# Ledger of designs, part 118: VH-VL binders against q0aze0

Target 1, 268 residues: q0aze0
Amino acid sequence: MKIILVNNRFKENTEKKAQEIAGQLSALNVEVIIDNGLDEPYAGTVDFIMVLGGDGTMLRAARRYGQRAIPVLGVNMGTVGFLSNIEINELAEYLPLILREEYSLEARMMLEVAVFQQQSLLTRVFCLNELLLRSNSPRMLSFALEISGQKLEPYRGDGLIVSTTTGSTAYSLSAGGPIADPQLDAFIVTPVASHIINKRPLVVSPEREISLHLLEEREAIIGIDGQIKMDFGAENRVLIKRAPHPLLMVNLKAKPFFTSIDRSLQRQ

## First folded at step 4 (VH-VL)

Design u10 (framework fv_inotuzumab)
Fold by ESMFold2-Fast, scan of step 4:
Structure u10 (fold): chain C 268 residues (1-268), chain A 124 residues (1-124), chain B 112 residues (1-112)
Amino acid sequence: as target 1 above (268 residues)
Amino acid sequence: EVQLVQSGAEVKKPGASVKVSCKASGYTFTSYYIHWVRQAPGQGLEWIGGINPSGGSTTYRRKFQGRVTMTADTSTSTVYMELSSLRSEDTAVYYCTRAYLDYESGTFDAFDIWGQGTLVTVSS
Amino acid sequence: DVQVTQSPSSLSASVGDRVTITCRSSQSLVHSSGNTYLSWYLHKPGKAPQLLIYKVSNRFSGVPDRFSGSGSGTDFTLTISSLQPEDFATYYCMQGTHWPYTFGQGTKVEIK
């Protein structure tokens, strides 16, 4: 068996803990590859991915490995979040189940984001939470939204979020989007500080294609999962589709999603 | 041995352009953004902009938009910053720096590794 | 733009002294994730800046434990518990929460 350990190299004790776990797994005849963000994603075949950290580390793992249809387990290192299934102090208890492949999988949709300059593809990335288009200055953006070739009336405001259901509790929530059951597949399209009061969040089929472009010369950026930032100008267009494969999240114990989000909202 | 090594000092006349290089080694070049920060004599540090070496996407501070261009060459692990229409006020030490990403939140945290600096002097 | 102001602008100290530098932002640096992106740098003439502290209180790899950071919201502090000869430098705070990224004006720590 070959396992990738994904960690945040600068988080307190995470690199040290990854090395400890790698040593324990190696003693059990498991090959371990450590991915701390410094190197390219491991290109070889692997059987399992273990993510040590919070939601941000999980988002990075999903972008790097989510399209490979490999089980991914989130192990919480003391940060609270929605994407971890077990805590680090529980790992030893669950390792036998992992090695025997005695767990269930929960599929989470991902976005495929393609950015063009005119007709040339600049980049293509996958993400678990969302794409954010936002103004990079005090000026509001004027932009076009198309859903499966249908051109909507122009948007005016600070930006737009195109989110997965998993991402419904991230930036989309802050912008007034709905909380969605992550078991559902859908795009959530949430305006950011729209000048037009009747621009509401949209929930659309994951089979739709969504495209965005600016109608006026403005300073704008697109952000992906809060981790990738790109300049976006009037010569650019972004195309968003459902990614070919969902992220396969390992479920070793019951997840209280609705009670977790309810508690989180009480803290705001 | 992670390091960023910059090109040498430049002396330019007003209206000219300057292109400064920053060569990365000891890490995967495309895994980190590279940003540029300058310090004019007697002044503090000022952020100019940054580039993602994997795709070449850039972001610039508004006051430099139209005068600054950042590019990356993945075959040599080198980032370039070109500043045009130079004025005497552009006299400064220019630094390239590697952006540390906070994976827990998925956003920028700090500048962890810095180049040694390149003095650009603009004088008639 | 978020303004970042340091105090004092300069101070004189002797080896072994406890040194405290304050950084204040014009608005909260708490990111929507709950993290606060406030970092501290040491800068000497003719040399590159060096990262000391990130996310308010986390010491960067290789940085001596005499350096510590604290604070929340808009008010932050860098403390050097026992100043060493190599610590005479200018210190900068920087916020990474709001675009564009902004540095404080610097605090110069000079030998008495």
Scores: ipSAE 0.000, ipTM 0.414, lowest interface PAE 15.1, mean pLDDT 85

Design u11 (framework fv_inotuzumab)
Fold by ESMFold2-Fast, scan of step 4:
Structure u11 (fold): chain C 268 residues (1-268), chain A 123 residues (1-123), chain B 112 residues (1-112)
Amino acid sequence: as target 1 above (268 residues)
Amino acid sequence: EVQLVQSGAEVKKPGASVKVSCKASGYTFTSYYIHWVRQAPGQGLEWIGGINPSGGSTTYRRKFQGRVTMTADTSTSTVYMELSSLRSEDTAVYYCARETIFYDSSGVYFDYWGQGTLVTVSS
Amino acid sequence: DVQVTQSPSSLSASVGDRVTITCRSSQSLVHSSGNTYLSWYLHKPGKAPQLLIYKVSNRFSGVPDRFSGSGSGTDFTLTISSLQPEDFATYYCMQGTHWPYTFGQGTKVEIK
C-alpha cells in the first residue's frame, strides 16, 4: 500500500507529526510519500491520501489529488472544521480499518476553473469550495455572467462567488448564500455586495457552464478556495464547470452535517 | 532550504529606470507569489506589489501604477521589479518576499525574504 | 487604505525583560474566511526581515517560544517573555486582510 501524507509545513510541529506517522506506516510495510505543499504534487499512483490538518489543508489536497479518484481522509489536528472525519488522537484506533480498506466513501463535487486571456488558456485548476471574483480596489466591478449561453443583465458590486455545495458553508455563506446539503450536486452563485437591488443567490444545475468577464477595465482578482489568487482584467475570461471526478472522502465515523453546522452557527 | 537572493546595489540618476532581480531556490517557484516591499532611510516598510510567477499576473499599489513593472522568468526561477522615472524619494532598500499560500484563506503574509537591494537615486 | 498604528515607537529593555508591543488597525482585520491576517516581523539593519508570528498567534517555523501573539479584530499584541541579546531589533506588524497591504510604523527595541 502507498499512502500520501498531506500536511502544512507552515504550521509548527505538523512536519514532525507527519514524519512520526510516516515511520509508523513504514514499520507496517506501507510506502509513504509526504506532501507538505512546497513541491509539485506526487505524480505516481497511490492507494490512499491522509490529510493532516484543518479544512485548509484538505482544500489543498483536493486541488492537488481530488481528480484521481483516490480515497482521501481528513485527520483534524486541533482546529474545528467541516472536512475532517477523525481527530489525530483517534488515528491509531482507526489505522487498522484504513489498512484493510474497511470504510465508506462520500463523493463531493468539485469545480473545474479555466482562466483565459483572449483565446489563450492561462491556467486550469480544480477546487472543492469556490471561485471568488472580487474587486482589488475600492471601485465596484461591472461584469457579465453567462449561464449555459444565457446572458444575464450586468452585475455591479464587489464581486461574485461560484460555489459547490461543500463550499456553501465557506465564503458563500458569509456573502449571504444558502446552506446546502453537500449530498446535492449544484452550483451556488452568490453576489458579493451587489449595487443592483434584487440580485439574489442562484442555485443552478451542476451540468451548467458558467462564464464571467469584466465589462470595464478594473483591478480585480480571482480567488480559488481562499488560497490561490490570480489577477483578473477586462482581457480575461473565466469558465467554470463541474469537474470530471468528485473528491472521494473517507467516512470512518458518522458526523451528522446538519447538527455540526447548527452548533457552529450558534457559537457565533 | 528556501532562499531568495537579490541583485546588488544600484546608483541611478533622477529620471532613470532600475531593474532589481530576486532569484528563488529550495521550492517550486510557480507555487508562490513574490511581493516587493521597500524601506526608505529612516522610514518604515512599504508594500509595492506582487506577481504570480505561474502566469505572470501582477498587482501594484496604486501610487506605483504606471512606474512599476514586475516580471518572472520560470526558466531561471527569477522575479524582476523595474521602477521607472526615478526620483530622489525612491532611494530605499528594496526587498522581495514570498507570500505564503494559505490553505484556508486568500489573506497575505510573507514567510521568506530576500536580503535587500539598496537603490540610491542622486543627481 | 487600512491604517496600522504601532506603539510604542521605541522602548529600552534589558536581557531577561518582558516586552510587549501593540498594533491597532483602523478597521477589522477579520477576513471573509474567518481568519485574521495580522503578522509580525523582526528586522535588523543590513539584514532581511524575518517572519515571527502569522495569523495573530501562530509562531513561524524555527521561532523561539518566547515570542507570542494575541489579539482580535483591531487590537493586537506581540509579547517577548524573556528578551535575549539577539532580540534587540525593530518589530513590524502587517495587515494582509485588506488591499493594499500595510505595515505599522515599527517599534525599535533598544538596550537599556
Scores: ipSAE 0.006, ipTM 0.440, lowest interface PAE 11.3, mean pLDDT 86

Design u12 (framework fv_inotuzumab)
Fold by ESMFold2-Fast, scan of step 4:
Structure u12 (fold): chain C 268 residues (1-268), chain A 123 residues (1-123), chain B 112 residues (1-112)
Amino acid sequence: as target 1 above (268 residues)
Amino acid sequence: EVQLVQSGAEVKKPGASVKVSCKASGYTFTSYYIHWVRQAPGQGLEWIGGINPSGGSTTYRRKFQGRVTMTADTSTSTVYMELSSLRSEDTAVYYCARDYGVEFTSGYHMDVWGQGTLVTVSS
Amino acid sequence: DVQVTQSPSSLSASVGDRVTITCRSSQSLVHSSGNTYLSWYLHKPGKAPQLLIYKVSNRFSGVPDRFSGSGSGTDFTLTISSLQPEDFATYYCMQGTHWPYTFGQGTKVEIK
């Protein structure tokens, strides 16, 4: 069995914890690859991915490995989030179940984001939460939104979010988007500080293609899961569609989404 | 305009501590890692460590472990580097720099740098 | 740590000359993805360092086309095709493939 341990290079002590866990797994005849986030994703074949950290580390793991149809387990190391399933102090208890493949999988949709400059593909990335288009100056953006070839009236404002249902509780929520059951597949399209008073969030079939481009030359950026940032100008176009494969999240322990989000919102 | 602005020059005695600030503007402060790099007189650039402003998590080069502390204040978009138990060998220009990308961006390089802070350690 | 060595440590050249600076790493900078993370920076006294080239050969926005990068594996080159007065500076290469990031010792380019 070969496992990738994903950790955060900037979290003090996570590299030490990853080495400790790698030693423990090696004693059980498991091959371990450590991914601390600086290097490119491991290119070889693996059986399981264990993410040591919070939601941010899980988002990174999903972008790097989510399209490979490999089970991904979030192991929390302090701050409880929405994407981890067990705590680090529970790992020893659950490790035999992991090694025997005695767990269920929850599929979470992902976005495929393709950024073009004119006709050339600049980059293709996958993400679990959202793409954010935002102004990089005090001036509002004027931009075009197309959904499956249907051209909407131009948007004017600070930006737009295209989110998965998993991302409904992240930036989309802060911008006024709905909370969605992450078991549903849908795009949530949420305007950011629109100057057009009646622009509302849209909930759109995941079979649709969404495209964005600027109508005027402005400084803008696109953000992926709040972690990757790219310059976006009038010569750029972005195409968004459902990724070919969902992220396969490991369920070892019951994690009640609705009671968790309800408690979080009451404490705001 | 994206920029990093550092605090002014410091003159310290051996054994003292120095705290250098790096104020970010023109971008989302919590979305980029910040590194600290120094250059001693007549020498090249040396990486000291980095910080994730989102959580305040840090990684330090082993040489500086126990003497350096990096912190981030998200309310002021400012990163700090404090170096203690100063020696004459710590005389250098200290730079903060933004790490462009860690995940398939045109990354693993530093695109925006502060102007530098000269720290002189002399008796 | 991956060691990064530049050659030469300094050079003198005239305006219009072609200048070549080399950078050698102790280990391959090719990642399993096939990308090579080597960048070049320009530093002038009293100014902040400036990114010139990233991923071996990509020019950063706003950088004049007289600057070019090339190389593979462990051997890399920065070329200035026709040196200008504003190119008087110290040049550094940096590897970002392996943690921690490491810099070359620098090459000082002095106009004769």
Scores: ipSAE 0.000, ipTM 0.419, lowest interface PAE 11.6, mean pLDDT 85

Design u13 (framework fv_inotuzumab)
Fold by ESMFold2-Fast, scan of step 4:
Formats: sequence, structure tokens, C-alpha cells
Structure u13 (fold): chain C 268 residues (1-268), chain A 123 residues (1-123), chain B 112 residues (1-112)
Amino acid sequence: as target 1 above (268 residues)
Amino acid sequence: EVQLVQSGAEVKKPGASVKVSCKASGYTFTSYYIHWVRQAPGQGLEWIGGINPSGGSTTYRRKFQGRVTMTADTSTSTVYMELSSLRSEDTAVYYCARGLSYEVFDTGYFDLWGQGTLVTVSS
Amino acid sequence: DVQVTQSPSSLSASVGDRVTITCRSSQSLVHSSGNTYLSWYLHKPGKAPQLLIYKVSNRFSGVPDRFSGSGSGTDFTLTISSLQPEDFATYYCMQGTHWPYTFGQGTKVEIK
């Protein structure tokens, strides 16, 4: 068995904990590859991915490895979030189940984002939460949204979010989007500070293709999961589709999504 | 060894362009962002922009937009910064610096620096 | 752009002194990930800048333990507990939370 441990070496005590876990796994004849974010993603065949950290570390792991259809377990190291399944102090209890492959998997859709300049593909990336188009200056954007070739009336505002259902509780929520059951596959399209009164969040089939481009020359940014940032100008176009493979999240214990989000919203 | 090596000093006339190179060695070139920072005489450090050598995506500070171009050649592990329409205030030492991870937004700091390239713009 | 301001702009000190440099940002530097991307660099004439501290308080590899960083939100401090001869230099803080990245104006530490 070969496991990737994804961690952030610059988080206090995380590197030491990753080495301790790697040592324990090696003693059980498990080959361990540590991915601390400094090198390219490991290119070899792997059986399991263990993410040591918060939601941000999980988002990075999903972008790097999510399309390989390999089980991914989120282990919380000190920050509570929506993407971790167990706490670090529970890991020893659950290790035997992991090694015997005695767990269930939750499939979470991902986005495939392709950015073009004119006719040329510049970049293709995958993400778990969302793509954000936003202005990089005080000026509002004017932009076009197409859904499966259907051209909507122009948007005018600070930007737009195209989110997965997993991302419904991330930036889309802050921008006024709906809370979605992460077991559903759908795109959530949420305007950011729209200057048009009747622009509403849209929930659309994950089989549809979403296209965005600027209608005026403006300084804009495309953001991916809040972690990758790219310049976006009038010569650029972005195409968003459902990714070929969902992220396969390991479920070792039940997490009550609806009661957790309800309590969070009541405390705001 | 892990290092960034820059091209030598340049003297240019106002209105000309300059292209500075930064050659990486000792690590996987496409796994890290390269940023450019300058220091004019008697001034502080100023961030210009950065490039992801994997795919070539760039981000520039607004004041340099339209005058700066960053490119990467993966076959030679070299990043280039070209600054056009040079003015006397562009006289500075230009540094390339490595972002710690290949994702620009997650880097947040610079752990490896080139030795610097002095660019002098004189009339 | 996020403005980053250092104080003092210069100071005079003797070997063995405790030196404190402050850095203030016009906006919170807490990133949505929970990390705070505030770093400190040492710069000497004729040499490239060197990373000392990253993410507020983490000492970079090879940096002596007399260097420490602290702070949160918009107010940050670099402390040198016992100044050594090689520490006479200009120090810069940098924020990497918001685009564009911005440096403080620098603090020159001079021999008293």
C-alpha cells in the first residue's frame, strides 16, 4: 500500500506530526510519500491520500490529486472545517479501518476550468469549491455569461462565482448564494455585488457548460478555490464544466451537515 | 545546489526596452512561482509581478501593466522579465525571487533570491 | 493597494542590544485560509534580500534564534534579542495576503 500524506510544512508542528504518522505507517509496511506543497504533485500510483490540516489543505489536495479517483481522508489538525472527517487524536483508532479499506466514500463533484486566450488554451485546472471572476480595480465589470450556448443578458457588478455544491458554504454563501446539499451535483452561479436588481443566483445542471468573458476592457482576476489567481482580460474566455472524476472523500464517521450549518448561521 | 542566477548589468536609453533573465537550478522549475522585485537607488523594495512557469500565467502590479512582460522557458529553466518604454526612474537593481509553492496566492513570501541585475537608464 | 508602514525608519544600536521594529498594514492580513502572510527580510547593500521570518512568527531555516516575529491582524513586530555585528542592515516587512504584494519602506539599523 502506498499513501500520500498532504500537509503544510510551515504550519507549526504539522511537519513533525506528518513524520510521526509516516513512521507509524512505514512500520506497518505502508510506503509513504509526503507532499508538503513545495514540489510537483507525486506522479506515481497511489492507493490513498491522507490530508493533515484544515479545509485549505484539503482544497489543495483536491486540485492536485482529485481527478485520480483515489480515496482522500481529511484529518483535522487544529482548525474546524467542513472538509475534514476525523480529528488527529482519532487517527490511531481509525488506522486499522483505513488499512483494511473498511470505509464508505462520498463523491463530491469538481469543476474543470479551462482558460483561453483567443483560440489558445492557456490553463486547465480542477477545483472543489469555486471559480471567482472579480474586478481587480475599483471599476465594476461588464461581462457575458453563457450556459450551454444560451446567452444571458449582460452582467454588471464586481463579479461572479461558479460553485460546486461543496462550495455552497464557502465564498458563494458570503455572496448570497443558497446552501446546497453536497450530495447533489449542480453548478451554483452567484453574482458578486451585482448592479442589476433582478440578477439572482442560478442552480443549473452539472451537464451544462458555462462560459464567461468580459464585454469591456477591464482589469479582472479569475480565482480558483481562493488559492490560485490568474489575470483575466477582454481577450480571455473561461469555460467551466463538471470535471471527469469526482473527489472521493473518505467517510469514517457521520458529520451532520444540516445541523452544523444551521447552528453556524444562527451564531452570525 | 538550489539557486537563481540572473543576467548581467544593462545600460539603456530612455524609451528602450530591457530583458532580464533568471535561470533556476537545483529544483523542479515548474513547481515554483518566480516573482520580480526591484530597488531604485535610495528607495525601498517594490514588487513588480510574478509568473507561474507551469502554463505561463502572470500577475503584474497595476503601475507596470502594459510595460512589463514575464515569460518562462521550461526547456532552459529560465524566466524573463521585459520592461519597455524605459524612464530614468526605472533605474534599479532587479531581483528574481522564488515563491515557496507553485500556487501564487499560497506563496506569500520569497525564500530564494537571485543575485540582482542593475539596470541603468541614462539619457 | 494595501499600505505597509514600518517604524522607525532608522535606529542606532550597539552590539548586544534588543532591537524592535514594527510593521503596520492598512488592512487585515488574515487570509481566508486562516494564515497571515507577513514576512521579514534582511537586506545589505550589494547583496540580495534574505528571508528571516515567514507567516508572522516562523523562523526560516538557518536564521539564528535571536530573531523572532509576532503580531496579528494589522500590527506586527520583528525582535532581535541581542544584536550581533552582522545584523546591522536594513529590514523590510512584506505582506503577501493581498494582491499586489507590498513591502514596508524599510528600517535601517545602524551602529550607535
Scores: ipSAE 0.000, ipTM 0.412, lowest interface PAE 10.6, mean pLDDT 85

Design u2 (framework fv_inotuzumab)
Fold by ESMFold2-Fast, scan of step 4:
Structure u2 (fold): chain C 268 residues (1-268), chain A 123 residues (1-123), chain B 112 residues (1-112)
Amino acid sequence: as target 1 above (268 residues)
Amino acid sequence: EVQLVQSGAEVKKPGASVKVSCKASGYTFTSYYIHWVRQAPGQGLEWIGGINPSGGSTTYRRKFQGRVTMTADTSTSTVYMELSSLRSEDTAVYYCARGEIYYDTSGLFPDYWGQGTLVTVSS
Amino acid sequence: DVQVTQSPSSLSASVGDRVTITCRSSQSLVHSSGNTYLSWYLHKPGKAPQLLIYKVSNRFSGVPDRFSGSGSGTDFTLTISSLQPEDFATYYCMQGTHWPYTFGQGTKVEIK
């Protein structure tokens, strides 16, 4: 069995913990590859991916490895989040189940984001939560949204979010989007501080293609999962569609989504 | 260890250009944003702009737009800031600083800083 | 531009003293995402600035626990619970919520 341990070298003492876990797994005759975010993604074949950290580390793992159809387990190391399944102090208890492949898988849709300059593809990335188009100045953006060839009336405001259902509890929620059951596949399109009163969040089929471009030259940024930032100008266009493969999340322990989000929303 | 090492002090005449370098080590160069901040004598810190080395995308404060150019050389892990049409009020210590890339807001903050480069503009 | 104002501009203190510095912004630093991008830096002449606190209350790696940050909206505080000799410096707050990013004018902490 070959496992990738994903951690963030720059956060707390996660590198030391990753080395300890790698040693324990090696003692059980498991090959371990450590991905601390500093190198290119491991190019070889693996059987399992274990993410040590918070939601941010899981988002990075999903972008790097989510399209490979390999089981991914989130192991929380401090901050409670929505993408982890077990706590680090529970790992020893669940490790025999992992090695025997005694777990269920939950498929989570991902976005495929393609950024063009005129007709040339600049980059293609995958993400688990969302794409954000936002102004990088106090001036409002004016931009065009097209859904499966249907051109909507122009948007004016600070930006727009295109989110997966998994991302519904991330930035989309803060911008006024709905909470979505992660078991559903859908895009959630949420305006950010729209100047136009009737621009509401949209929930659309995951088979739709969504495109965005600026109608005026402004300082704007495309963001991916809160971790990748790209300049976006009037010469650019972005195309968003369902990624070819979902992220396969490991379920070892029942995690009550609705009661967890409800509890989180009670904080004021 | 994370380190940012900047080029040495420069003395320039009004109207000239200056190019300051910032060499990064101890982390993945393309995974972090580089900010540029200056401090004029007797003044506070002033944000100039920054660059994402992974694609070379830049953001400049409006008052420097047209005078500042930021570039990155991934083969040497070095960021450059060039400021043209220098004026006496551009006399300052110029710092580069590393920042995490987050887009959920406009919010960034520099974490590790270079040692600073004194640029003096006088005639 | 969002103005960030620190108080006091300077103070004199002795080793072991509790020091508080305030930072006020001209508008809310809460972004629609729920994050508040307010950070605190320590700066000594001839040295690079050092990050102490980010996102209001998170202590940066290696920063002693005597440093703490608090606040919300437009009002923020940096507290040093027991001032040490190496803490005599100028302190800056910075907002990264609104473009362009802006720094406070600084608070100089001097030995009594």
Scores: ipSAE 0.000, ipTM 0.395, lowest interface PAE 13.4, mean pLDDT 85

Design u3 (framework fv_inotuzumab)
Fold by ESMFold2-Fast, scan of step 4:
Structure u3 (fold): chain C 268 residues (1-268), chain A 123 residues (1-123), chain B 112 residues (1-112)
Amino acid sequence: as target 1 above (268 residues)
Amino acid sequence: EVQLVQSGAEVKKPGASVKVSCKASGYTFTSYYIHWVRQAPGQGLEWIGGINPSGGSTTYRRKFQGRVTMTADTSTSTVYMELSSLRSEDTAVYYCTRDYVTYGSGEFYMDVWGQGTLVTVSS
Amino acid sequence: DVQVTQSPSSLSASVGDRVTITCRSSQSLVHSSGNTYLSWYLHKPGKAPQLLIYKVSNRFSGVPDRFSGSGSGTDFTLTISSLQPEDFATYYCMQGTHWPYTFGQGTKVEIK
């Protein structure tokens, strides 16, 4: 059995804990690869991915490994998030279940984001929460949105979010988007501070293709899961579609979505 | 405009602590890492450590481990670096700087810098 | 730690001269992503450092085209094609491929 341990290189405690867990797993004849974010994703096939950290570390793991149809378990190392399933102090209790493959999997849709300069592909990334198109200056953007080749009236504002249902509780929520049941597959398209007050969030089929480009040269960025930022200009176009594979999230412990969201909204 | 504005010069005695602030403006504070770099008189630039303002996670150079603490206050868009048990060799200009992280472009470099804070440690 | 060494430590030049500064690392700076995280900075006393070149050869916005970077693996070069009065400064290379980030010792460009 081969397991990837994903951790955050900016946390000293997380690195020490990763080494401890790697030693424990090695004693059980498990081969361990540690991914602290410095190197390219491990290229070989593995049986399981264990993410040590918060939601941010899980988002990074999903971008690196989410398309490989490998079980991914979130192990919380601090502040409780939405993407972890168990706490670090519970890991020893659940290890036998992991090693016997006694768990269920929850499929979460992902986005495929392709950025072009004319017809030349500049980059392709996958993400779990959202793509954000945002102004990088005080000036509003003017941009075009197409959904499956259907051109909408131009948008004016600070930007736009294209979110998965998993991402409905992240940036999309803050921008006024709906809370979506993560069992649904859909894109949520949420305007950011639109100058046209009646621009509403859209919920569209995950089979749709969404494209964006600027109508004026402005300082803009594309943000991926709040972690990756890319410069975006009028010569660029982004195409967003459903990723070929969902992220397979490990469920060892019941985590009720609706009560968790309800509590989160009350904490403010 | 994007800028990082640091607190003013400090004069401290050996054994004391100093806390330097770095206030960010003109960009989304939680979207960029902030690093601290110093230059002692007659020496080159030395990286001290960095902080992710979004999560508060920190990484410190080993020689400063146990003496340096970096924190971020998202309500004021301000990063702090506190250095304790000051020695004469800690006399330096301390800079905060922004790490522009992008996929496939502009990673692991320092694009915008604060004006610097002179910390003098003297008896 | 990855060691970064600059050559020369100092040089004297006149306005209009072509200036070349070399940076050598103790390990390859090619990240497994295919990117090479080597950047160059200009520093003057009393002022903050300024980014000139990132990822070996990319000129940062607003930086004059007389500045160029080149190199691969462990050997890198900053070139100033025609030195201007404002270019008399200390230049630093920095590697970001390996933790911790390390700077070269600096190259001081002085008026002849």
Scores: ipSAE 0.000, ipTM 0.386, lowest interface PAE 17.7, mean pLDDT 85

Design u4 (framework fv_inotuzumab)
Fold by ESMFold2-Fast, scan of step 4:
Structure u4 (fold): chain C 268 residues (1-268), chain A 123 residues (1-123), chain B 112 residues (1-112)
Amino acid sequence: as target 1 above (268 residues)
Amino acid sequence: EVQLVQSGAEVKKPGASVKVSCKASGYTFTSYYIHWVRQAPGQGLEWIGGINPSGGSTTYRRKFQGRVTMTADTSTSTVYMELSSLRSEDTAVYYCARVFYDESGYTVPFDYWGQGTLVTVSS
Amino acid sequence: DVQVTQSPSSLSASVGDRVTITCRSSQSLVHSSGNTYLSWYLHKPGKAPQLLIYKVSNRFSGVPDRFSGSGSGTDFTLTISSLQPEDFATYYCMQGTHWPYTFGQGTKVEIK
């Protein structure tokens, strides 16, 4: 069995804990690859991915490995989050179940984001939460949104979010989007500070293709899961569709989504 | 009809700050940028900056960066421009003005203007 | 900053005269959208400025047809075909293509 341990290199406690867990797994004849974000993703075959950290670490793991159809377990390291299934102090209890493959899998849709400069593909990335188009200056953006070839009236404002249902509780929520059941597959399209008062969030079939481009040259960026930023100008176009494979999240214990989000919202 | 109504004239000493208001009516306040332009005695028009009332994002001309602050209060449909560290050369009539959309939906400055607020900076 | 220069700085004219004011920018005002954001304003002492022409040649609502705009790239013209008494004012061109927005220095149209 080969397991990737994904951790956050910027936290001493998580690095030390990753090494301890790697030692425990090696003693059980499990081969361990540690991914702390410094190198390219591990290219070899892998049986399981264990993410040690908060939601941010899980988002990174999903971008790097989510399309490989490998079970991914989120292990919380003391920060409450939506993408972890067990706490670090529960790992020893659940480790035998992991090694015997006695768990269920929850499929979470992902976005495929392709950025073009005119007709040339610049990059292709996958993400779990969202793509954010935003102004990189105080200037309002004017941009075109197309859904499966249907051209909507121009958008004007600070930007737009195209989110998965998993991402409904991230930036889309802050911009006024709905809370969505993460077991559903859908795009949520949420305007950011729109000048058109009646521009509402849209809930769109995941079979649709969404494209965005600027109508006026502006200093803009696209953001991926709040972690990757890219300049976006009038010569650029982005195409968003459902990724070929969902992220396969390991479920070792029930974690009720709706009660978790309800309690989280009371703190905002 | 669309109206932008500004606050009354102000007299300030050098080093003080002034806050001018611009109250909008006759349209959806959050759907249009509001910008500020001034005219010093015997001089031409000078653009200062603008604000998006929908999100509060602002753009200032570099010359005024650090001295000017623009804010919007959506509950009263009012935009404010505050200018600090006033100098005698800041004596001017200050106008608020609306950015509009043409028939194709492109942004165009400026269709409707406020009546102007005279700010005099003297000892 | 994009510099906008008007010519002449002032002129004297009589009612009924054809008046031409020129505006020149230090760089092209063609925006990536294909539009050219060059506007003309009329300003009288003690009054708010008034929009006359936007996007080079489009008359704003209520503006008399004696006012017309033309030009492309860096050279633009405002024409008043038959000057009326209410037209004695200072005229400003403004470019809105490049940040920051910049105004010409103004052209004062005075009674001859």
Scores: ipSAE 0.000, ipTM 0.431, lowest interface PAE 15.4, mean pLDDT 86

